# VH-VL binders against Cytochrome c oxidase assembly factor 8 (COA8), part 7

Target 1, 167 residues: Cytochrome c oxidase assembly factor 8 (COA8), of Homo sapiens (Human) (q96il0)
Amino acid sequence: APERGAERRDTAPSGVSRFCPPRKSCHDWIGPPDKYSNLRPVHFYIPENESPLEQKLRKLRQETQEWNQQFWANQNLTFSKEKEEFIHSRLKTKGLGLRTESGQKATLNAEEMADFYKEFLSKNFQKHMYYNRDWYKRNFAITFFMGKVALERIWNKLKQKQKKRSN

## First folded at step 7 (VH-VL; from s23 with heavy chain Y102F)

Design nc3
Fold by OpenDDE, look of step 7:
Structure nc3 (fold): chain C 167 residues (1-167), chain A 122 residues (1-122), chain B 111 residues (1-111)
Amino acid sequence: as target 1 above (167 residues)
Amino acid sequence: EVQLVESGGGLVQPGRSLRLSCAASGFTFEDYAMNWVRQAPGKGLEWVSGISWNSGDISYADSVQGRFTISRDNGKNSLYLQMNSLRAEDTALYFCAKDSRFFLGQGHFDVWGQGTMVTVSS
Amino acid sequence: QSELTQPRSVSGSPGQSVTISCTGSSSNIGAGYDVHWYQQHPGKAPKLLISGNSERPSGVPDRFSGSKSGNTASLTISGLQAEDEADYYCQSYDYSLSGWVFGTGTDVTVL
């Protein structure tokens, strides 16, 4: 009896894209789109003399990125799954097989798929609303800290200039 | 050492108010969301309330909504729970729980206090 | 009810494997939120056992494993030991409640 290979259900690995920027990079790097979320991850540069404020900003950005990656990975998976189930269900109801006579995957027409999209959007409306709310909260915090870091950097530059003038 | 210490529990009559405090130490308090979780005697865990690192996001369980207020003082490394209009059903051991993340909903509770007992009885 | 569903009790002999299920809904586990597991001994605070569906914190034995599929998460305790006798709680986030939800709890007894 052939051992039915346990279909490893691809749980979206929480794995941050294994894209490692060059070690000598002094900049943030943007990776390729993640296969699940379709979002491009940012690899944040860590300065040697990172201030506590800069560190907090980086951590906030990193957490928010992970949050976004997870949300969209799951959303896309859910979408794909429900879409497939919808197609299968509708084809079955029509007495049609999953494959055409030519061996191609049977598809639904645009009107039928419009019903799916409408239903999917309706079903996930609240989820998207909460996502948007939280997205704004997170990005507002990040933006605020970006401002703080900018001010800190300006201040530090001014202090350095003053010290150079006094010597 | 990372530690959470709850205080402020006690015996109160129904309709009264009580304020719980949680003192945090051993970690950067302002970098984590904080939560209150309660456990009635011989019962399971019930999430009560959560607050994000900057207090920008606050949530409550339906059972306590409108009666309880969560707050934090990052300068004092302290979490608070103001409990108003207490009911017999609020009798529980109240735990302070540290989230692993800045914001609610993404992390897990990696540090717990020992709890403070609240008894609401006539 | 805003609680995740767990079996009330699970029992096993030393060395056996036991599994605790945690069933949620489309607004929590089914929405893709991670499931976390906590162990609680009598008179003690809960302790994190599993994070992010399957990740074990430092100090948690390898005999504890977590998995998730659909609306259900599972905690498996392999090689059950006397010290594993405790209450176990799953946890997830529910977007419809904007809050955390715990499981009903499972009492694990070692026979």
Scores: ipSAE 0.838, ipTM 0.936, lowest interface PAE 0.6, mean pLDDT 92
Fold by ESMFold2, fold request of step 13:
Structure nc3 (fold): chain C 167 residues (1-167), chain A 122 residues (1-122), chain B 111 residues (1-111)
Amino acid sequence: as target 1 above (167 residues)
Amino acid sequence: EVQLVESGGGLVQPGRSLRLSCAASGFTFEDYAMNWVRQAPGKGLEWVSGISWNSGDISYADSVQGRFTISRDNGKNSLYLQMNSLRAEDTALYFCAKDSRFFLGQGHFDVWGQGTMVTVSS
Amino acid sequence: QSELTQPRSVSGSPGQSVTISCTGSSSNIGAGYDVHWYQQHPGKAPKLLISGNSERPSGVPDRFSGSKSGNTASLTISGLQAEDEADYYCQSYDYSLSGWVFGTGTDVTVL
């Protein structure tokens, strides 16, 4: 059996995607799903004339993305690990080997695997409850700052129009 | 250049109150969560309370819940700890600590003050 | 469990390698939260030694290394020096307490 617990990294990786946006891109990019979290990361563009308010919004979004990617990468790792443990435990209780007679990994039927899914969700319910609470706190702040940035941009356009008329 | 300076410690009788302050400089205070950590004489570090960058997320250790109130004033680059109903067990050196993140739970404490001593004794 | 378990003390001769363990629970280290390490000399404030399980901040010698597996993190000091004599604390977040937890602390003595 392949050694699973000997990996150097037992936690969600720092940094999200190996995707590189085109050089001199002036847009945010949505990359492919991250290998560990299965979430699509945003690669943020930093304009040369970024205002302090725009900078804070970008930093809030970056931190929230990193938090979210780390949470789901870790949950996916835990899910895989506990799934194998569940299968091994149930096979052992039934007196069956970890491999079939053909050498393939033994597995459980769909009903038994559904039991794993229910157990996993029940076991992690509190963790996900706290995650959801924190998700809403973060996204409320981000939405508020998105509104502030939108108003700032409108105000700057009005100033530019007034400056042109006064010249 | 990044600095945290605590103040407001002293000798007080049990049941009384104290207010600690922490003045921050050399960084954008309003972009980071802040924490109070205490250390009783000869003992280890104990996290006391934390507050997110916008005060929208506040948490307390069970030992101080209901007696202590953390707050911040981003306009004055200051963190506060109001300590009510003080007990002998609250005697400790109180540190102000800067989190590396906006919100609680994902960062580390990269800057610490020198601490202010609180002694609760009759 | 509201604190992370560390050995009370560890000692070694100059040049030896010492390892400090930090054991938590399923609501903190076991939930996937990072472990951070702090060094504290007598009469001084703690200072960050290792962040994110294994990252060294600028100015921390490369003889300090960290790792994490399951519910346990480790700090290793290779090539122990006299100035490494200090107290060491691990730290993680605990979602059930909605707060930070520190380890019990380890006194490192250089013989």
Scores: ipSAE 0.659, ipTM 0.856, lowest interface PAE 1.3, mean pLDDT 87
Fold by OpenDDE, fold request of step 22:
Structure nc3 (fold): chain C 167 residues (1-167), chain A 122 residues (1-122), chain B 111 residues (1-111)
Amino acid sequence: as target 1 above (167 residues)
Amino acid sequence: EVQLVESGGGLVQPGRSLRLSCAASGFTFEDYAMNWVRQAPGKGLEWVSGISWNSGDISYADSVQGRFTISRDNGKNSLYLQMNSLRAEDTALYFCAKDSRFFLGQGHFDVWGQGTMVTVSS
Amino acid sequence: QSELTQPRSVSGSPGQSVTISCTGSSSNIGAGYDVHWYQQHPGKAPKLLISGNSERPSGVPDRFSGSKSGNTASLTISGLQAEDEADYYCQSYDYSLSGWVFGTGTDVTVL
């Protein structure tokens, strides 16, 4: 039976971190670094009486987190791929094999790798600029909403105190 | 039911202005980015403009940059496209399209209106 | 290129499989942005067919499948049916344009 070649899912699966916070936790949790993005996902706590404003804030944060995870997962994959291709190409040009006599993966020197990093950063400069721009836009929006939620919570606490004094 | 209804299309002369409207219903309008997409007769789809949930991010296609203005009124569940300095090449069916996300560039267009026809002719 | 490249037309007999390619650039598909697919019947609005490269919305038959590799995405229609005769458009986001880009469209004909 011909081994069905595992189609390399080159797409970073939107891997929902399998990390499950403790069921009784009333706090946000930070998971382990994602294997593709190397970013640590936040597991957001959902209160039983979540207000519409709190819910919207949570959704904004979740969406932004997913956006960051996807961006860096793809960027890291691209980096790894291009790095490998660069190494292979340079070794081939030098007439060197992909493996050393000791069977280890052949590597390039620090100077040659510096050229790769410079080229990679230059090539991706615009992409990173746009990412940074959008990152700020998203985080400003989130921060603004955090302020709104904070005000709502203060107001609700004040109302509760007034009601307790009147009874 | 989730629905988008475009209006404001019509016949206009070159250089004139037109304002399109899109009325949204059946979903929380303020939680989604919105887009305009157009289709010239017998042609493909062309993205025109997008606006984030809070209007904090707005983008235009190069073909309409400086002439068109996208805006939204979340209190009225409405999306608008102000089209100025209209050209013959702007003749198209204009669709309102709902994004699946708050911000531009992350989602997909999960709901479309039926479109409103804009004809620019002398 | 401000547009994703699709074949102009694809044809097949009922029950056959057809594939539509969508080729982008390093600023959209190649940058890791997802590809979405839309179906449009004559005189109708586009309908979401595939989201996130391969996800099928509710109501979309299993015979539709999407994939992505490098700068290219593909839509495969297995077991082609008469109702599949339509225009198909891929879509992705381009960071350099700060906007969405559509494919040139593919006319699928059932012979």
Scores: ipSAE 0.871, ipTM 0.951, lowest interface PAE 0.6, mean pLDDT 93
Fold by ESMFold2, fold request of step 22:
Structure nc3 (fold): chain C 167 residues (1-167), chain A 122 residues (1-122), chain B 111 residues (1-111)
Amino acid sequence: as target 1 above (167 residues)
Amino acid sequence: EVQLVESGGGLVQPGRSLRLSCAASGFTFEDYAMNWVRQAPGKGLEWVSGISWNSGDISYADSVQGRFTISRDNGKNSLYLQMNSLRAEDTALYFCAKDSRFFLGQGHFDVWGQGTMVTVSS
Amino acid sequence: QSELTQPRSVSGSPGQSVTISCTGSSSNIGAGYDVHWYQQHPGKAPKLLISGNSERPSGVPDRFSGSKSGNTASLTISGLQAEDEADYYCQSYDYSLSGWVFGTGTDVTVL
């Protein structure tokens, strides 16, 4: 398991008074880019008096972040794997070896590689369309609950102000 | 205690319809996706369909696409499967399964019902 | 019907270790999706045994362990006991099918 301090090697030191450590932060905190997905994770603040609506909103956001991180990590891996598999398959069909006389990996010519990129784009365009659809479905739910939480907080303030005036 | 109880199974002729229900208790039903999984006698598990927490995302196995309709009523803590145009190959024990996630595709099935038997025979 | 490939059966003596393989394709396990494992005793509903490739739910003995490498996942039962005699299924998501896939199932026999 990585330590937080070990994750910051060779970075500029932090020590300014505005820094708020994650354990004592009263706000969500955005970390450095994830090694595999290249996305910056949100570290969520959990208040002591979290309401059921606030809890559901936080859980929706946490799940959506995990989904997004996993999608882009998988997408990066898939590109690399499918490229190698395409090259191997086409070389075998042509009766060519996987290595040249010099021992380097054999490659395909530009016309043949264009076939890979077209196929990959077409396949991944649909995957990205489904990702975008799912992204909107998730974020519509999140936005709706952000509104509900905001209204809840306003009504709690108004209720307390009305109670104080009546007493 | 967390429970899922299926009902609505039975013997039905090919081409007819049947509606399965799954009653959930002991957890916040509206926070989780739900799934149907079936198992033909002596065979393995086959995922049938899933529905997200808010019904906004629904998916079906190719074998049932266009014939089965999954739905849920979060006010009644209930999951449903409408099965139309039934075939002999749909004969199976049908399980209701709780997903660990709000949305489809990334969770696991952490709670299962005992199943309801559907037999399609002429 | 799409399936993840598992051995049909595996046998072991009490106290021994057995390992069940689960082999997928580039559209499921090979694409980096997690593998989950379920145990099913005769006449019973399946029960979650391992999630997220290697995580044990509360109440699952630590003699059950899981791992994943490439397009293959493994479930290992160390210290095999009589109650471990059951069917075992792996599961992953498949993006090309937009759905879940289960393994073919493995019958574990305790000799």
Scores: ipSAE 0.571, ipTM 0.789, lowest interface PAE 1.4, mean pLDDT 85

Design nc3
Fold by ESMFold2, look of step 7:
Structure nc3 (fold): chain C 167 residues (1-167), chain A 122 residues (1-122), chain B 111 residues (1-111)
Amino acid sequence: as target 1 above (167 residues)
Amino acid sequence: EVQLVESGGGLVQPGRSLRLSCAASGFTFEDYAMNWVRQAPGKGLEWVSGISWNSGDISYADSVQGRFTISRDNGKNSLYLQMNSLRAEDTALYFCAKDSRFFLGQGHFDVWGQGTMVTVSS
Amino acid sequence: QSELTQPRSVSGSPGQSVTISCTGSSSNIGAGYDVHWYQQHPGKAPKLLISGNSERPSGVPDRFSGSKSGNTASLTISGLQAEDEADYYCQSYDYSLSGWVFGTGTDVTVL
């Protein structure tokens, strides 16, 4: 039987999507959601005559995407692991089995699961606060450079028009 | 061709100040975070301070917080460490290290200098 | 905690495999941050050996391998050679310190 590509927890590689954009595309591509992070990766186009500003913007965006993918892949893994452990612990305390007679995973009611969600948020509050701070620092830099690239492109278009080059 | 060269180390009395410099060449300095790491004689590596590519994120080890100031000049491809109120415990070989990333926290140190020795004693 | 725990020393004969552990906490390795490894020969600067838990930079022999599980990372040197005698340090980021932490270092001796 074919495996769905599950990986060992102690050697989990990057979970980035297997989507490959066309080699001669002139556009950025948004791929399907990554299995681990649930984020859609952007596959950035590299123009033949990429300016230094354009290159820096692309590199800033690539790094921020990788950072974001890694954070959420790890948080999703931690969430799933702690959720399963919480359910297992509460079922064991009640003297119930881990699976129903039909083979489905046993679960807890909504009130009990709400306690898990509150506990998870509380435990991870500081980590998410630092994530949010870093997210803003990265996106401020990206937005600033998006503006610089936009102005550079307008300037180049005006310079080309002033030299009366057409065709 | 990628090189980091530290300078400014020396012998200094406790309570005095010293300024370290690190000259970078062979790569686009302003695209990377930079770090200072020290190693006391016969001891292990201790991270001292790091600075993001644009100086917008700066952090220090607790042992140097409030006494050391990291800075960079991207126009001169240079990293600096101002060390004030020096103590005997600051005696170490100080390395500058190139981060692989723009921002702190997700990279590794792919290029190291040979270090400059700081000795704090009376 | 300001450091990652490594064994003080490890030894092996040429051709044997040696594994160095690196144990962190919930604010560094346990928070999902990558572990990086550096090799340092006496009187020399550290050199990157493994990045991103398991990635070998160009020029690093394939006898060096790394892995991470939970709060612990491992560096394995397969087919130990005399030039592998050096100090080895792991490194991770710690969000509670907003900074990098190094391991205590491991002295590898080739018998």
Scores: ipSAE 0.647, ipTM 0.843, lowest interface PAE 1.4, mean pLDDT 86
Fold by OpenDDE, fold request of step 22:
Structure nc3 (fold): chain C 167 residues (1-167), chain A 122 residues (1-122), chain B 111 residues (1-111)
Amino acid sequence: as target 1 above (167 residues)
Amino acid sequence: EVQLVESGGGLVQPGRSLRLSCAASGFTFEDYAMNWVRQAPGKGLEWVSGISWNSGDISYADSVQGRFTISRDNGKNSLYLQMNSLRAEDTALYFCAKDSRFFLGQGHFDVWGQGTMVTVSS
Amino acid sequence: QSELTQPRSVSGSPGQSVTISCTGSSSNIGAGYDVHWYQQHPGKAPKLLISGNSERPSGVPDRFSGSKSGNTASLTISGLQAEDEADYYCQSYDYSLSGWVFGTGTDVTVL
């Protein structure tokens, strides 16, 4: 039976966190780090009486979380791939095999790896700048909506107090 | 029903200005980024401009940068494209396209209008 | 590159499978941005065919499938039908352009 070569999914699967918060939880939960992005996903609580503003905030947070997960998953995959290619290339240039005499995976020294990191960061600098820009835009929007939700909650509490005083 | 309806297209001379409008219905307009895409006669699709749900992020294709201005009025469920200094190469069918996300670059275009024709000719 | 590269045309007989490639760069598809596919019939607006590399919206037949590897995405139409005759466009986001990019388009003809 020909070994069906594992098609290396070069795309980080949108790892649906298998973490399920308790059904009766009234709080946001933080899941374990995602295996690709290494980011801990937040499971957002949905109130029974979620206001439109709260819903929008939740959706903004969810979208931003997904955006972050995707970015870092892909970045980490790219990093790992390029790192491996770098190591292989350098070992080849040195006339060294991929394995040591002891059968261990051959590695590069810290100085050589520092060169890789520097090159990788330089190569991805623009990408990171755009990410940071967009990260701020998203988080400012979220923060603004957090403020709105807070005000709405205060207002609703005040209205409830007034109704109780009138009865 | 989710619908986008473009308007404002027409025949204009080079160097003139035109304003396109897109009326959105059937969805919460303020929850989605919006885009303009154009298609020259017999040519492919070209992204023109995009605007995030809150207008906090705006982007343009290099071909229209500095000449076109995208804007939106969430209270009117409307998207606009102010086109200045029009050129012959701007002749195209202009589509309004709804993004599936709040912000640009993360979603896809799930709803399209029928387009409005802009012809720039001497 | 301001556009994703597609073959100009692809043809097949009814019932055959055809594949359309979409090649990007390190700033779009290769950067890990998703690829979306649109179908456009003559005189009609584009219609979303595939989202997120491989997801089919409701109403899209299962004969349409998408995949992505490296800097290249692919749309496969299995069991080609006469109604599949259309232009097909891939789309991705390019961070260097801060904007969306479309493919050059592929004309699919059913022979």
Scores: ipSAE 0.871, ipTM 0.951, lowest interface PAE 0.6, mean pLDDT 93
Fold by OpenDDE, fold request of step 13:
Structure nc3 (fold): chain C 167 residues (1-167), chain A 122 residues (1-122), chain B 111 residues (1-111)
Amino acid sequence: as target 1 above (167 residues)
Amino acid sequence: EVQLVESGGGLVQPGRSLRLSCAASGFTFEDYAMNWVRQAPGKGLEWVSGISWNSGDISYADSVQGRFTISRDNGKNSLYLQMNSLRAEDTALYFCAKDSRFFLGQGHFDVWGQGTMVTVSS
Amino acid sequence: QSELTQPRSVSGSPGQSVTISCTGSSSNIGAGYDVHWYQQHPGKAPKLLISGNSERPSGVPDRFSGSKSGNTASLTISGLQAEDEADYYCQSYDYSLSGWVFGTGTDVTVL
């Protein structure tokens, strides 16, 4: 029976964190670290009377979260892949097998791995710079919108107080 | 119905300027990044420019960088492309394309206009 | 401009399966950015066919499927129909360009 080669899904599955917050929760929940991105997803609370501004803020946050999850999931996959390739290449160059005599996965020493990390960081420097730029742009936008929502909430509270005083 | 309608295309001489407009309807315009994509006659699609939902992020293709300016008016549900120093190679059908996301680079183009033709000729 | 590489044309008989490849670089598809596919009939605007590598929008037949591996994405049209005759474009985001990139386009002909 030909071993159906496990087509390594090179795409990080959009791992919807299986974490479901309690249905009656009135606050945001932080899930466990995602398997691929290692980022902790936030499960955003949706108020029953969510304003359009609050909804938009939530959507902005959700989109940015998804963006971060996807970026780091892919980055981590790339890192893992390149790391493995580096290790295999170096072991091969040394005439060493991928497994030790004890059956353990052969590893490189810390100095050799340091070379890999340096090379990887250098290679991905530009990518990280663009990520950081975009990260700031997104978060500034979100922060600004958070301010708007905060002002709206204050205004709504003031209106409610005025209405209660007039009755 | 979600719709994008481009306008402002026409025949212009090289070195002249033209302003394209895209009118959006049927969706919350301010919640999506918008893009211009062009297609020269008998050629493929070329991304021209993109603008995020709040204009906080703007990008251009190298071919139009420094000559074109993308802008939006969320109050008017309108996207614009100011094209300066037009060249013969800018001759194309220009599509307005709606992004599926707020920010550039994360979504896909889920709605397209019918395009407006720009012809740059002497 | 860095374009994603597609075959110029692909042809098949009705009922056959055809595959269109889309090859990018380490700054777009290889960087993990999603690939989207568009169908364009002559004289029409492009229409979204596949989003997020493999997701089909509502109204897109299940005979269309997308996949991605490494620097290459693929669109497969199973059970080719006459109505599938069109130009197909892949799209991805390139971080080095801070912009979208389209494929060179593939003309699909039904023989």
Scores: ipSAE 0.870, ipTM 0.952, lowest interface PAE 0.6, mean pLDDT 93
Fold by ESMFold2, fold request of step 13:
Structure nc3 (fold): chain C 167 residues (1-167), chain A 122 residues (1-122), chain B 111 residues (1-111)
Amino acid sequence: as target 1 above (167 residues)
Amino acid sequence: EVQLVESGGGLVQPGRSLRLSCAASGFTFEDYAMNWVRQAPGKGLEWVSGISWNSGDISYADSVQGRFTISRDNGKNSLYLQMNSLRAEDTALYFCAKDSRFFLGQGHFDVWGQGTMVTVSS
Amino acid sequence: QSELTQPRSVSGSPGQSVTISCTGSSSNIGAGYDVHWYQQHPGKAPKLLISGNSERPSGVPDRFSGSKSGNTASLTISGLQAEDEADYYCQSYDYSLSGWVFGTGTDVTVL
């Protein structure tokens, strides 16, 4: 495992934010937005008597969250890098400096930036199509297991009600 | 304890079919994607096909698309590869590999079998 | 059809450091997919050596390390030992192929 102090990254790190709830929590927790993906991670509670269906649902949700976090962290990093490269290239071609006299980064006007946004969307269209397809495959499975867990819980409540009435 | 055991390899003539099996034990088979990887004699590794935990996501290498069919039976902890229209270039040692994830695309292959040899020769 | 590019062979003396490069494209490593490394001794199945670009599974010596930057990943073997003589393969996912791709393989020789 590499050290956390890497000086420069060309790719987004793998993984999820390191926020964790108190050890005695019995609830799922939603953490702050991850600084790379801008998505809020869920920290899943694992009850002591988790059923096999509940465990599989939790694992499917955990894996999908990690996948989604990685995708958007990478896309955000790529967007930022390519945006700066585009601005730098256009400023250099025009003979302009990279920073204003106040020290703020020089930028391009909205009309000039429209070229970047169009190019970025075009380059990434296919990648986003595959992401959407995979997103639906994952969420169909999760929804299916949410339904199975709901039915399991209803069945358990009905058994408990019938047992109480029999006494 | 975690094991993958391939079987069904052999010598076969071009144009014929073979069916490979992989028996899994020591882990919850239905929580993981599974893959086939082959290695021709003296050559490198080539990914052949993968299947998600629920068979809802299946993919093939271009070299085998339309000829090979991957499947799994989670009730039997088994992975299969039906290989049709075999060619001499399909001659290889075929490995069964466990993915670390439910779905294809983010995991790694953490457990490998020892492989089953397929020889396609006239 | 597309493969990750590795040097065909690399050699070093015992105790030296050796680095194996793995170069991909914008649809695999360049798209941000992790790189995994496998070691294969002659006549044996491959075994996982590095996952997630840089993570060592339990039982893998700490002389093995990995990194990734841009379209390129690297595996470094520090303090080369005779038992490290093997073939090494990198691996990544490719969204345009909807499948895994392996590197061309590197034969590491210990002199």
Scores: ipSAE 0.658, ipTM 0.855, lowest interface PAE 1.4, mean pLDDT 87

